VHH binders against FAS1 domain-containing protein YDR262W. Designs and how they scored, part 25

Target 1, 246 residues: FAS1 domain-containing protein YDR262W, of Saccharomyces cerevisiae (q12331)
Amino acid sequence: KNVVNLITFKDSNGKLHKRLAPEEIPPRLHNSQVNSYPLGYKGMRDFSRPAVNLDDILGTQQRKQQEFLAELSPLSLESKLSLVNEVQIFASYVRNDVETYNKVSDPNEDLIIIAPTNRAVSQLTLKPWQFPNNIDKLESDGATEKELDTAIQENISKFVRSHIVVYNDDKNSYKKVSPGCTLLQSIDFTESKKSDSETGGDILLKKEGEVYYVASSRDEKFHAVESIENGSNGVILMVDFTLVGP
Below, E stands for the ipSAE of ESMFold2; O stands for the ipSAE of ESMFold2 at other seeds; V2 stands for 0.75 times the mean of E and O plus 0.25 times the DockQ between their complexes.

## First folded at step 12 (VHH; framework vhh_7xy4_2)

Design t6 (from s6 with S57Y; at its last look DockQ between E and O 0.87; V2 from the best seeds 0.00; counts 0 for: grease 26 > 24.2)
Fold by ESMFold2, look of step 12:
Structure t6 (fold): chain B 246 residues (1-246), chain A 121 residues (1-121)
Amino acid sequence: as target 1 above (246 residues)
Amino acid sequence: QLQLVESGGGLVQPGGSLRLSCAASGFTFDDYAMAWVRQPHGKGLEYIATISGSGDYTYYRDSVKGRFTISRDNAKNTLYLQMNSLKPEDTAMYYCAVDTRYWYRSKLDHKGQGTQVTVSS
């Protein structure tokens, strides 16, 4: 006798799924403060900043639709991410990573978030808290609770930061490979590179026809973007896979 | 309503083999990674094997790696555990579970009633 709350979910292809109700977000792991209105007196977007435009990033024909949607929704990416039922698990990981959460909430940052769906996370053999640090091994080796919490937080942070790009024309956080195909650097990639002269990236974004595709640069297996959410400080690209895994 | 029903447990000699099965219903089976979890008498729960939703990827705890094989048949909504070279320390209640451990302290609340495996001479 197993009693559980099930949710019927219709994916972007019209297929119906019976899924388990999303879990409640755990308490914050770090003793740090999170401001519900970022930057206080600086919490409004600088109106001189243009909206993030995927066609500019790809070097293709611009689409006014994304700019129009941003004007219709003043909400930050944090708010948008928290409201999208299909990515609530990933959103909970973002909220747990204070530095990333501050960027997602900051109206004067510009981000591209490649957000894995709840299904993408649910299908993983190991969940984001379990890799790359091997938590099972740490437990069997007698790690303290603090050592485990640190390793788990590092795992979650790396997962989150592997899915988020800080877009800034000044930072040169991307390199156009060809019209319609661009190599991007996640936050994790930029924090891992040895010098600013490194020109690689870990994420490929391309457009074929009217559809956007995302791949890890390591395997180049492209997956269609299932939906796009425009926020005040960037865009969310919803995908049914994870860019990093066990 | 979600339902998981384990079968295939029993008494075996050390070095013997058993195959556990789990019939799943009431949810979209291939949307989820699945796991086998065991509980030795008077001890805590231990995740021993996990398989991705597609069945293409597996993970094993070191104590069972090479001896146990997890598999699934998504057309039949069934999860399997082939257990070879069984040892007395494998004696436990074995549960089929949906792997929803999105956080380290997530509760195991999506498991079946279990099937007992006892390994003794």
Scores: ipSAE 0.730, ipTM 0.896, lowest interface PAE 0.9, mean pLDDT 82
Fold by ESMFold2 at other seeds, look of step 12:
Structure t6 (fold): chain B 246 residues (1-246), chain A 121 residues (1-121)
Amino acid sequence: as target 1 above (246 residues)
Amino acid sequence: QLQLVESGGGLVQPGGSLRLSCAASGFTFDDYAMAWVRQPHGKGLEYIATISGSGDYTYYRDSVKGRFTISRDNAKNTLYLQMNSLKPEDTAMYYCAVDTRYWYRSKLDHKGQGTQVTVSS
């Protein structure tokens, strides 16, 4: 088949891209049964908690307008993710991980979501369902459909959770490394660490001038944040790379 | 309109080599990982190699690892497969594809018409 639906996308630099329309992503894997909680939470955010402020996290000059806009953002990060066309593949993975989806829609959470663009995911040699569990090998070894569904769900959840930081004032979710550079802990890092007093992390956040940069702490290869979306329970940093890969 | 056109197939003796090419047009080529997919007669599709959008990273199925090399030239919008040490078991239709498998059950809708490779003494 040589004919497909194409969409035109203009990136932040003004460059036009002709891209394939993403397939509809199934809400869950075949034969997988996942108990779900109601979408969204009915309740008011505790306004005594300050909104997530990237300049506070970095120890740099605070952006007065960002502080004000974050406090005036009535939509949850769940709603914001569903509206940002450039991250719809990642958003679909988030919706498939019930625990993470519940946090993203919780008005009493404070999250930093480092959302890879559709381009960032499309460029991967293996898609997030294919690693770190080797699905090809599991299939060739005769894994049951239930075993495959479990391994695939673990892969997707790990990918999603590697891109989301729970920022809470009363926990060590970050450590300032130097002026304008901070080490963060993803949900995946937190779930994998041996001690809750550990202050290390897997994500670096840096500001230089007016531009924010993100890197994996493993390779320290910084990429510019392409845009920031503020929500009632945190922020979305859009990046053109993935923090974990095959 | 998206187009993928494979070429370079043919008849070759066991142990021989072939180089497949795929000309891509109608979409932003370097936004996507690309794949070679083969289909032996009367059998299902098999992904054998993928390459990242930048070309810096590759993945190979075990049956071809060490014998096949995937590469791309983003300036020419072209994907390649160098096939060495060919075996009769490699006989198949070979397709160039855009790797849009975002989920395990994703359909393969973005492939060319294929080029036949036949390995026979």
Scores: ipSAE 0.742, ipTM 0.903, lowest interface PAE 0.8, mean pLDDT 83
ESMFold2 (binder alone), look of step 12: mean pLDDT 81; pTM 0.829

## First folded at step 13 (VHH; framework vhh_7xy4_2)

Design u1 (from t3 with T28P; at its last look DockQ between E and O 0.82; V2 from the best seeds 0.75)
Fold by ESMFold2, look of step 13:
Structure u1 (fold): chain B 246 residues (1-246), chain A 121 residues (1-121)
Amino acid sequence: as target 1 above (246 residues)
Amino acid sequence: QLQLVESGGGLVQPGGSLRLSCAASGFPFDDYAMAWVRQPHGKGLEYIATISGSGDSTYYRDSVKGRFTISRDNAKNTLYLQMNSLKPEDTAMYYCAVDKRYWYRSKLDHKGQGTQVTVSS
């Protein structure tokens, strides 16, 4: 009766595949002419799923941290992103990517969003819509508006998805490397692997003292997390650096 | 108040050189990538070179790559464009701009008044 959602992934040879989505949320038939959609199971958070806990992910001692987490906000990450002034450029890119926006709004997702500040984006020689597809070259080569729009959307989606990790109980999205240091994989890496030798999508999370740090393949240096916003479906780690760049 | 003031334009023969300067004030200069933008008479605006806020990374449109060099001095809040091997096609009004193109076809709202470069025999 129901159409099962397909999830896209890349195998070790770089070939794209689709697979059946888990049945946690039954798929619904959608028509482009429908004015309303059923509320379904998607509108409620499963209380058996604990909030994202960075100390669990890092494998650090949690006694006092556990008390602190009891004050988690009931607001979704979508709501939190709209309120954090210092990340509004990134937030606008998230809203542009429908698949990612749906995840950020979904109470049954658990996300780690590594949100670059407005300053981090403003610093870039090329903005997220300009790379990795070279839009200037496509224009000079006579690309159609449709070709340009597609390349631009692919650029923005890759940028956004490189900054977001989906927490997975099977731990496919993270691996503890050492005490207090964990490898995370962005949804860009898990959905679109380019090759086995690429380091794109790899994110290191580290805690030293009471400060969290994030590193990526862009410069392979740890950058301090400048603030943390907790939401009902995950956490936002604000950084003054973009995890991918031109 | 944000202010960008270009200088260094003029009339040059083909093959010549010019150095443009842009004095910036009223904003945190090193927080932003900066750009040189040109507008040939009767044509649209064209971004030709961009430099990161730190100055460590640059980008050039293919038509100027190898001939033009963008640089910045963050201690002096100044942006530069060294233009070598000038061609008649380089004739345009040149603007210094804060690169706020966060979306495709963003309006150019943060530019100076421009300096004219004319390459003519």
Scores: ipSAE 0.707, ipTM 0.896, lowest interface PAE 1.0, mean pLDDT 80
Fold by ESMFold2 at other seeds, look of step 13:
Order: structure tokens, then C-alpha cells, then sequence
Structure u1 (fold): chain B 246 residues (1-246), chain A 121 residues (1-121)
């Protein structure tokens, strides 16, 4: 009868959680052996947390199939993102932002990643490292290499964080505006708001029929989600546009 | 095979105009932003104008803004640069390029062979 260590920690939102001490957590296996053992590895995720379900976020009540499929998805969003060839440019930007990459890899996060395709990035007039800080002008004005690197990092991080939603925030972090239409807050929106009472958002998600749509709240131009990848700590919605641009 | 063929360069007097063309083939043209890049003799490459894949968004370096106009015809897979009020400092080899600068200091490896523009009295 061995005693396992549980520790209490406070997340960045102030919510208390219990988890196994890091030394009690077994290494993540990259094959089916994690799920095939009769007494498989326990405690990799908070057992009480439901999987991300887009229909719950939208209020459309089609949970049964989504919930079952999420329970059959043993791979993290970090793993899923690295495997989807059509979003590898975006995935490389995510890996560049260490704070965000840590969330994508964390089994106790719940994320919605709105991942622009390689095509969506490739057709931009300016690439994500070039805006909103004007890198050409900084170079012309004689900025140092350190100043340029800082401005570029800020550009890439803002782009990445504008495409990722942390679903496990307080319920004020998103607002169902009608059945089948929800206003979401990206990480960038959350980090830039002035008070915690702010209830707006920068991303619209809706469902019409069996198809999901995403828009920036700025222009409300909806684009169909081209595919959905379910992971153990959230979902990836692949889209043919970027939520922010030059 | 990706191919980019520039044309329309030549000798022009200061204050004159030229229209450059770039015929593209071998790739899905409208999936990519396109750029005009110039290189004065013995000097580095300079991106001067960029246009989105759809053609509805453009960017210009300050030195050419208001004088140059980038455009594209996706039905003909063709990129254009209208150059007005030309100055001697615009003298350079002009290349069209697929804009694949996903990271700072990305190499320019998808460009044509270039067309020379010379602005001289």
C-alpha cells in the first residue's frame, strides 16, 4: 500500500488544484501502451475536468458524441499540432512562444487553438514577425539587433496568443451571445484587458448545421472550420484565414 | 516546376514611367503573397512592395509609396509593378518573388531572373 504525494497549487487564475507531485507522474508513452494496460497510468490529467466540447461552448446540446471522442484521444494538443502538416508554420510560431507552448503541452489545460493553415499565413501581405511593430522602419531608424529581436518576438507572440483560447478560465472569459454563437477571449485579449470584469471578446464561434465557423469580432466575417483535431487537453480548429493581420 | 519570368524593364529618363510584369507558373499562385524586390548594382536586396494572395492588401516601402503600384491578375497568374516618377536611385535589377519570409532573415529562394531598370538622363 504505497502513499502517493498530492500537492495543491494555484494556477494563474487563482484556482486551486490538486495534482501528483512531479516525481509521481510516469513518463508519457508515445504508443498505445499507455491506453492498453489494465492499470494504465493515472493522474496525468485532473480526472474531474470534462473534455472541451464545442457544442457546450455554443449551447447546442450535442455532447454525447463529442464527449466520447475526446475520451478516446490520448494525444496532447502539442502532439497533435506537431502532426498536422497544414499548420506547421503556425506550429513553429507556437514553439517560439515558450509561455504559450507550455500551456499547449500541459495536460491540465483546456485550450481551443484556432490554427491558421500554411496557406492562410502564406497569403498575408506581411508575415507575423513583421507586425504590429514595423520592423522595416525600426531597421531604417538604426535599431540595434537586440531591439529588433525584442520587437519581432513581441510580434510573433501577439500573433500566436491571438489564436489560442484558454477554456478553463472563469465563465466570464467567454459569453454565449445566442444559441450556436459564442464570443471568446484569446490569450492576447485576456492579457491586454484593463480589468477582470471586462466581458468582451475578440473571437466569434458559431455553428450552422453541422459546420463550425470562426470570425474576428472586429469584422465578423465568418470562415468555415476546415477540420477539427481533438486532443487530450483541447481542440484544434483549422481555418483558412488569420484572426489578426497587418 | 516553379517559374517566375520578369519583363518590362529598360532605360527611362528621370520622371518617367515603366510597367513591370512577372509571369508565374508551376505553383498555386493565389495561395501566396507576392513581392517585388530590387538590387542596385553591388548592393543588397530590398523588398519594395508586397501584395496579398487575393490582391486586396498591399504594402510599400516608404521610398516608393505613392510612386509605385503593385497589382496581380490571378486569372492570368501575373504580377505587375507600375512605376511612376522614376528617380536615378530606382536603378536596379528588379525581381518578382514568392514571399516566403516566415521568419526574420529568411533567404530569398523563390525569385525570377530579374529585369533591369535604368533611370538616367
Amino acid sequence: as target 1 above (246 residues)
Amino acid sequence: QLQLVESGGGLVQPGGSLRLSCAASGFPFDDYAMAWVRQPHGKGLEYIATISGSGDSTYYRDSVKGRFTISRDNAKNTLYLQMNSLKPEDTAMYYCAVDKRYWYRSKLDHKGQGTQVTVSS
Scores: ipSAE 0.760, ipTM 0.911, lowest interface PAE 0.8, mean pLDDT 82
ESMFold2 (binder alone), look of step 13: mean pLDDT 81; pTM 0.826

Design u2 (from t3 with H110Y; at its last look DockQ between E and O 0.43; V2 from the best seeds 0.67)
Fold by ESMFold2 at other seeds, look of step 13:
Structure u2 (fold): chain B 246 residues (1-246), chain A 121 residues (1-121)
Amino acid sequence: as target 1 above (246 residues)
Amino acid sequence: QLQLVESGGGLVQPGGSLRLSCAASGFTFDDYAMAWVRQPHGKGLEYIATISGSGDSTYYRDSVKGRFTISRDNAKNTLYLQMNSLKPEDTAMYYCAVDKRYWYRSKLDYKGQGTQVTVSS
């Protein structure tokens, strides 16, 4: 059934809005239901595990080993992502990719989420469900609803996974290019590589002055990170562009 | 209040050309991809062309590719559709729309009142 839901929400000024939204309603986080300690959702985080530190990844300052930066924010990235108004379109795509959603909810993962803003998604000629599989063509060629749903899910998953890095201390997920510039592997890059010995990457991260920048390795066009949100299991870098597009 | 006003439709012979315009107001125009959508009489809506917020990327449905050209002027908040080599099958009401199809089954709420294009000898 092609049912489209309008979602009504109240903004910070009390005004009611209607918008087109994912057919699934994002999880409602009730403040009284959250655990303020690091021992919250999906079990305990290993306290010996160091927090993600962007300056260590970039090689711009010494890593603070054995420090648990998650003590600064008891909320997981799953919780943080659901609360950042500027990235709610991307957040809805993450929730629809169950495998990735499980990673952002896992206290023993460490992630770098490069989250495109609502503006970055809204200005795309094709939305993430429309590419790289050409959904219009599949539909006109008589694809079944199941075939269409599979192709759409593949499109959304590829988009989401191209924006998320699983960081590990064994240094398999990144390669420092120079002080202040590091090549990262997205989940999509890691899942697509043909050999575990591949050391390239699809995302560039750099710091110049006090500002972090992100680019696709394909075009090397850097965009400033507009804000950074720290969570117990990683970091969200908000950007006004998408790393992959039509 | 968001407003989209289409113009430039009319009666034209097969093989002819028309240029549609859409004046947009009440929102930040270049934040959004824009689309031309058509509705033949008694049929559903069909997205035929889209253009990115910046105007540097376009997409066309196969039935119009090579014949139609979408463009925008962000300084004037205006969307255009140049239609060449028109066929009777192109006869429809044409709407400009803000492309908010973030999900496959999204409802079209952000379109103008439309301009009629009739291709008949």
Scores: ipSAE 0.763, ipTM 0.906, lowest interface PAE 0.7, mean pLDDT 81
Fold by ESMFold2, look of step 13:
Structure u2 (fold): chain B 246 residues (1-246), chain A 121 residues (1-121)
Amino acid sequence: as target 1 above (246 residues)
Amino acid sequence: QLQLVESGGGLVQPGGSLRLSCAASGFTFDDYAMAWVRQPHGKGLEYIATISGSGDSTYYRDSVKGRFTISRDNAKNTLYLQMNSLKPEDTAMYYCAVDKRYWYRSKLDYKGQGTQVTVSS
């Protein structure tokens, strides 16, 4: 529940940006079960929790070396996302959504980030700030700058949250549909459902041979995962498509 | 480096038709959505039509929807705008552009030199 205090401002081009507030905030203390503190006091992960393992999520055989390497990755997904050149547009959208950014930087979350490449975003006929709220229409109808900013923020947040899964090691967040194929719930899906007892999901994850595939549950068009980046609090699956679009 | 060359503009009577072309080079054309942008004399730029990198999705401003058709040929690195039922208010300089509006009110930096369309009676 730690909140990063950001001040929203517009640049000379009208873009919304965030910066840290000038407040001094002392570090908060956590009770953690750890053997070491690899990332400093604030941001320590409870290393008694196992790393995210895609083969366990899929119900396929686990390779010991992959899990070991994930446990040795000291960089958070926040750091990893910032360093992966091919997803920097998506990374900038993640930073714009404060609630999601807090999860990505939280060492005691476990996330699966399905990160669209810069190409995947660049080829969209409308960019994530333009849908699902129709910003052109709102502007034409005389919406105030505040109304536009709110609608734009909602659009970006929905896009970001549609690409991120908060993994837990129980049956609430996913459903295995067949060997090597699992239905996942994005943050956006979980925030939009009517009750916690509802099942289903908006993301399919599949493994065939040594390759992972991702699809939207709406069209079931699988795309190969281009690369996998392991972080201390989860994994990034790079894909050359977006799970939601105009 | 990046080059966009518009052509096909001209003088046309109201109700007429015109087809604009844009030759693209110096970048991977199908990685990007492309747009047609117009600027009436003394007015701001207006994005009127956009097409996805694959060409499978399009978007139109309400003022041109139903009259204009955007298309692309990725094998020829060419963008097109078919303009039908032209009106005097369509008079503007028309640019093709790489749609890099990743944030609200992004500056238009990736456009050609433009082609003039004049609709007069």
Scores: ipSAE 0.746, ipTM 0.905, lowest interface PAE 0.8, mean pLDDT 81
ESMFold2 (binder alone), look of step 13: mean pLDDT 80; pTM 0.820

Design u3 (from t3 with K100R R105K; at its last look DockQ between E and O 0.49; V2 from the best seeds 0.67)
Fold by ESMFold2 at other seeds, look of step 13:
Structure u3 (fold): chain B 246 residues (1-246), chain A 121 residues (1-121)
Amino acid sequence: as target 1 above (246 residues)
Amino acid sequence: QLQLVESGGGLVQPGGSLRLSCAASGFTFDDYAMAWVRQPHGKGLEYIATISGSGDSTYYRDSVKGRFTISRDNAKNTLYLQMNSLKPEDTAMYYCAVDRRYWYKSKLDHKGQGTQVTVSS
């Protein structure tokens, strides 16, 4: 296995890249297939529910093209995530977290997925399976294979859940900090908070002109959203950075 | 077309220093974290240091932390390892690698030919 394959492409700024072909991606941990039963809750979206609209979340003037594409897309975020080539490493991590994958597949969820590009993951000094649990140290300390598998799964799940927001129409889950800037709660933030009355968030979403920006609330370093993919149960915001890192 | 060429190895006394270099070509260098990986004779491969694509973040295995410094020059497509306070235990073949460990137990498919470092009196 000494052969190296290169892929040539341009990013959103027109920069030409030569990327190594992806490493082998593990198969899915579960089958995500429609069963033979009659369609029910999981197979149909309630059409009375409006599509996720970033401008409503921000309190800014609505983007016609974003809303138009969301209303035209019959595909779930599960399907969209599998089709966006630039985020396939992140998509493989999502498929590995069964609980989150079930939400991404649920037609009656509304999600905002902030999907790091393959480049954003490739440039990290530690990959998402290596932190925050220090896998090198666990191995050196003689951890069992079960302990290692659990720690790795926790790392991957935390990484995935830090990049996904469950958008609900309740005001306590989202805090507008200024016109065009809103504080959001990732799944990881929501699962970690001490009470339902606790407010705040870990993700900032901002619009300046016609461009959307995302930052961690910890460092407030905004990065432009490179593309937006609209699905039946939410949106995917492609970004060239990770919201959590080593 | 992808090439990684290590250099700078040699024989050095304990307590000495060496600077390893890795010339990279045929891919977009700054898109990838890079790593130094060593293999003592008859032993497995060990990742000892990594650096982010931008060069802003580094990670070191405890056995080399404080003695080794990884760096990169993205304008020259070159990776470096400054090795100070060398010990006989540091004797190994040293490889430059693209860090593609997206999953636990990923193969090391993108490395150079290596450069030998020998620390003895």
Scores: ipSAE 0.734, ipTM 0.898, lowest interface PAE 0.8, mean pLDDT 82
Fold by ESMFold2, look of step 13:
Structure u3 (fold): chain B 246 residues (1-246), chain A 121 residues (1-121)
Amino acid sequence: as target 1 above (246 residues)
Amino acid sequence: QLQLVESGGGLVQPGGSLRLSCAASGFTFDDYAMAWVRQPHGKGLEYIATISGSGDSTYYRDSVKGRFTISRDNAKNTLYLQMNSLKPEDTAMYYCAVDRRYWYKSKLDHKGQGTQVTVSS
């Protein structure tokens, strides 16, 4: 026996309509040496929740669900990162940080990933494993292999987490600072102490015409977003610079 | 195709100065950070200075900071190392390298043939 779920919405004229709801997806089992997630991850996305929309973040005081089926992408951000040739160095760093990789793969997350290009990483005076912990100094001071591995992992994780925003409806992750310009909090910003008199975010996003721009809040040097990839659990903004550096 | 050619080495007295040059070809030079790497006789390789692709940012090993200056001329595809206040401990083969160390312990596979610097009387 077949059952069909209907959802009800109003069109622009105020008339009531019914539409078929997406069929619920069975829970996804994930096995790892770290067998825990903050929310008890089931592998099913709430179909009433709209996809991340950058124009809503920039230009709308309150999001309103209009048509959530048309906004969904079949591929996760994990899959999308694996396919974007121009960001494969960054993607490899994401895979190295297990906690972040799990978020990127989680259908119950909504993420904004600001992904530096391979060129952006290649230009760095120090690569992401070399800062902010000074690996050269640790080696010269006789650090053990374990101490070096820990410091390197911290460096890579901080770099990755500085480029990823967890978006949510409570607006904890962003604050509109002017028309068309929004301040975002990276995962790293949220995990760090933020009880000083700074701006309350580390990433600026703005739109001018049809082009999106990203900057660090510290220098406010905006760079154009080179391309946008939409996934089932968020978006990827490809940029030619890194938000943090040596 | 990818080539790095170092020059400017030689024999100098302690306290002297040298300027090393590296001519780069076969790749888009300003897309990459560049490094100077040295190898004292019978010892391992040592990265001593790096410079960003644009040339706006530099990093130095503590033992050379304040004495050595890395620079680049992207119009001429050339990397430089100005070495002042040279010490006998600076005696080594000096290599120019494309800094492709995206992971710890990446092999050095994009370097030149080197130029010898010897500091003694």
Scores: ipSAE 0.738, ipTM 0.898, lowest interface PAE 0.8, mean pLDDT 81
ESMFold2 (binder alone), look of step 13: mean pLDDT 81; pTM 0.822

Design u4 (from t3 with D56E; at its last look DockQ between E and O 0.53; V2 from the best seeds 0.71)
Fold by ESMFold2 at other seeds, look of step 13:
Structure u4 (fold): chain B 246 residues (1-246), chain A 121 residues (1-121)
Amino acid sequence: as target 1 above (246 residues)
Amino acid sequence: QLQLVESGGGLVQPGGSLRLSCAASGFTFDDYAMAWVRQPHGKGLEYIATISGSGESTYYRDSVKGRFTISRDNAKNTLYLQMNSLKPEDTAMYYCAVDKRYWYRSKLDHKGQGTQVTVSS
C-alpha cells in the first residue's frame, strides 16, 4: 500500500540504477536553478549511493574513507569544472559535447574525470579539434563547412570521452590489476567496444604511498595526479598530460 | 610583453638551405607548443610545422615533411626551422608563433613580425 514507484534505468556501462518516479520526488523549499528541466527528477541525488572512493577502486586501505565522506561537497562536477582555473580549456571541450556535459551535470552519475591542465593541452602539437580526423586534409580536399563541423565535433567528443570514466560495480567496467592498480574504461572505450563481453580498458589508476598516478594503458607512462576535486557526483583528477594525442 | 623575433631568412636558389631562428621572451616558453607559419604572397597563413612544449613530438604539413626540421632549445627560449631542398613554392613570409589554436579558426595573435624567405634562380 505504501509502496513507492521506482523506475529502472541502465547507464552507458550497463549498470542498472533505480530512481524515484517523478511523482515521488519531494518538493524543495530552497530556491534553485534547475539545469535539467523538463526532466525534473535529475535535480536530486540518491543519498544512499556512496561517494566515489578511489581507495575502493584501487583495492587499498580505507582508513581515510570516513574523513572523505564527512567532507563531501554539495557542488556537482559541472560546478567544480567551471571553478578550476587550471583546466578551463578542457572544461570548454566538455561543454561542447552535449551528451557528456549532461552526464557531468547528472546527480545520479558517478564519474571519474581525468582533467588535463591548460598546460597539458597547450603542449600538444595538434589540438583536440585537429585529430584523429585530419582537418587540414579535409580542408585541402574541399570539404564543406558541414563536413568540417562534423569531423571537428567527432574529434572533440572523442578527446573528452577518453578522459571520463563512468564508475560502477559491474566487474566488466573495471579490473583490479593488483593491489593499488586498477584498469578503467573511459566513455570512449566503452562506446567503441565491439561486444559487451569485451574486457580491458584504456586507463590505469595507481596509488603509491599517498600519491595517485594515471597512465594510458597503451604506454603505461604514469603521471602524478596534481590535485583532486571532490564533487557530489564524482571526482576530478587533475593531470599534466593528455590520455590521447596526435 | 610577449615577444617573438624571427631571423635567418633571405634569398636562396632552388635546392638550397636556410636555418630560421626565433627568440622568445615574456612567457613560459616550454609550457606551449610552438609553430612555424608561412604566408605566400597574396595567400593565407599556413601552419607548416609544430613542436610540443618538451620538444619530444613534432608535426609537419605534407608539403614540407622530410625537407624541414623544427626544433627548440628550451634553455635558450629559442625555436628553429632547418629548411633543406628549398623549392620556389616555399617562397613566403615565415612567422614564429605560439600555438594557441584551441578551437577551429582561432585568431593568430601570438606571432612575430616574420622573416622573408625567397627561393628563386
Scores: ipSAE 0.754, ipTM 0.907, lowest interface PAE 0.8, mean pLDDT 82
Fold by ESMFold2, look of step 13:
Structure u4 (fold): chain B 246 residues (1-246), chain A 121 residues (1-121)
Amino acid sequence: as target 1 above (246 residues)
Amino acid sequence: QLQLVESGGGLVQPGGSLRLSCAASGFTFDDYAMAWVRQPHGKGLEYIATISGSGESTYYRDSVKGRFTISRDNAKNTLYLQMNSLKPEDTAMYYCAVDKRYWYRSKLDHKGQGTQVTVSS
């Protein structure tokens, strides 16, 4: 009789659950998430640093400068991500990955966040904590709670980091492959490089007409960007699919 | 508001077949992956099959792979489980569920009342 024996705890109602090990829970903040600064959280942005411009990244004709400046926002991507109801599941995963969350909050970063909608995540046969590490198999093989929590955190972090690009114009953080089509490197791609000689990317960004499209470089199946949110430290491109999945 | 109603359970001989159905209402059915979850008597809940919102992707626990087939009809808001080559070990209460396991050990709140499947001689 093959039954998968899972590592669980029983709540006060008698229902069985699995949970993160206490030692894998991020440290508690003191009484405040923000230390007092004269100039605000993480300092102030260097205003001489150019804002992310998708048309520059694509090598297409730019918006006129006056309209470009009107798109700038005083709010960080951290604030914008928290306000966009349609991506709240993804936003919660970002908050779970402390290193990435710190970048999203940093006024001196420049990010492109390709944010899957709640629908895109809800559609998945396996949720981001379940892949690529097979959590069901780990449980059945008798993995400890610590081993499970580590594998789950790795899964969530890989999902989050596969959807976020650190844009840096002077470090060649992207490669134009044709007019209106650019290959980008996610944080996950950059962290997974075997050497600096490994080139390429995992995300394609394209503009056709007035619409932006995103695809994984692995399948090249382009999906329209449903909306764009501009923040002080980058942009959020809302999409109805995930760049990685089961 | 949200409602899931399972049907099709019953008593069957080993080696037999059953087809479970689940009528869904009160939510946008094709926005969500759906699952079949079973609970053998005296044991915990076990997710045995899931299907993506579009129906294009499926996942099966090893114990049922090759014998069970999950499917959905989004026009009728209905989820199905075809169970073939049934074994006594498959005896359990079977639940239709909306797969909202966005976090490890999420509570299962979006399931029906279940339908009993009993496999015995």
Scores: ipSAE 0.771, ipTM 0.917, lowest interface PAE 0.7, mean pLDDT 82
ESMFold2 (binder alone), look of step 13: mean pLDDT 81; pTM 0.824

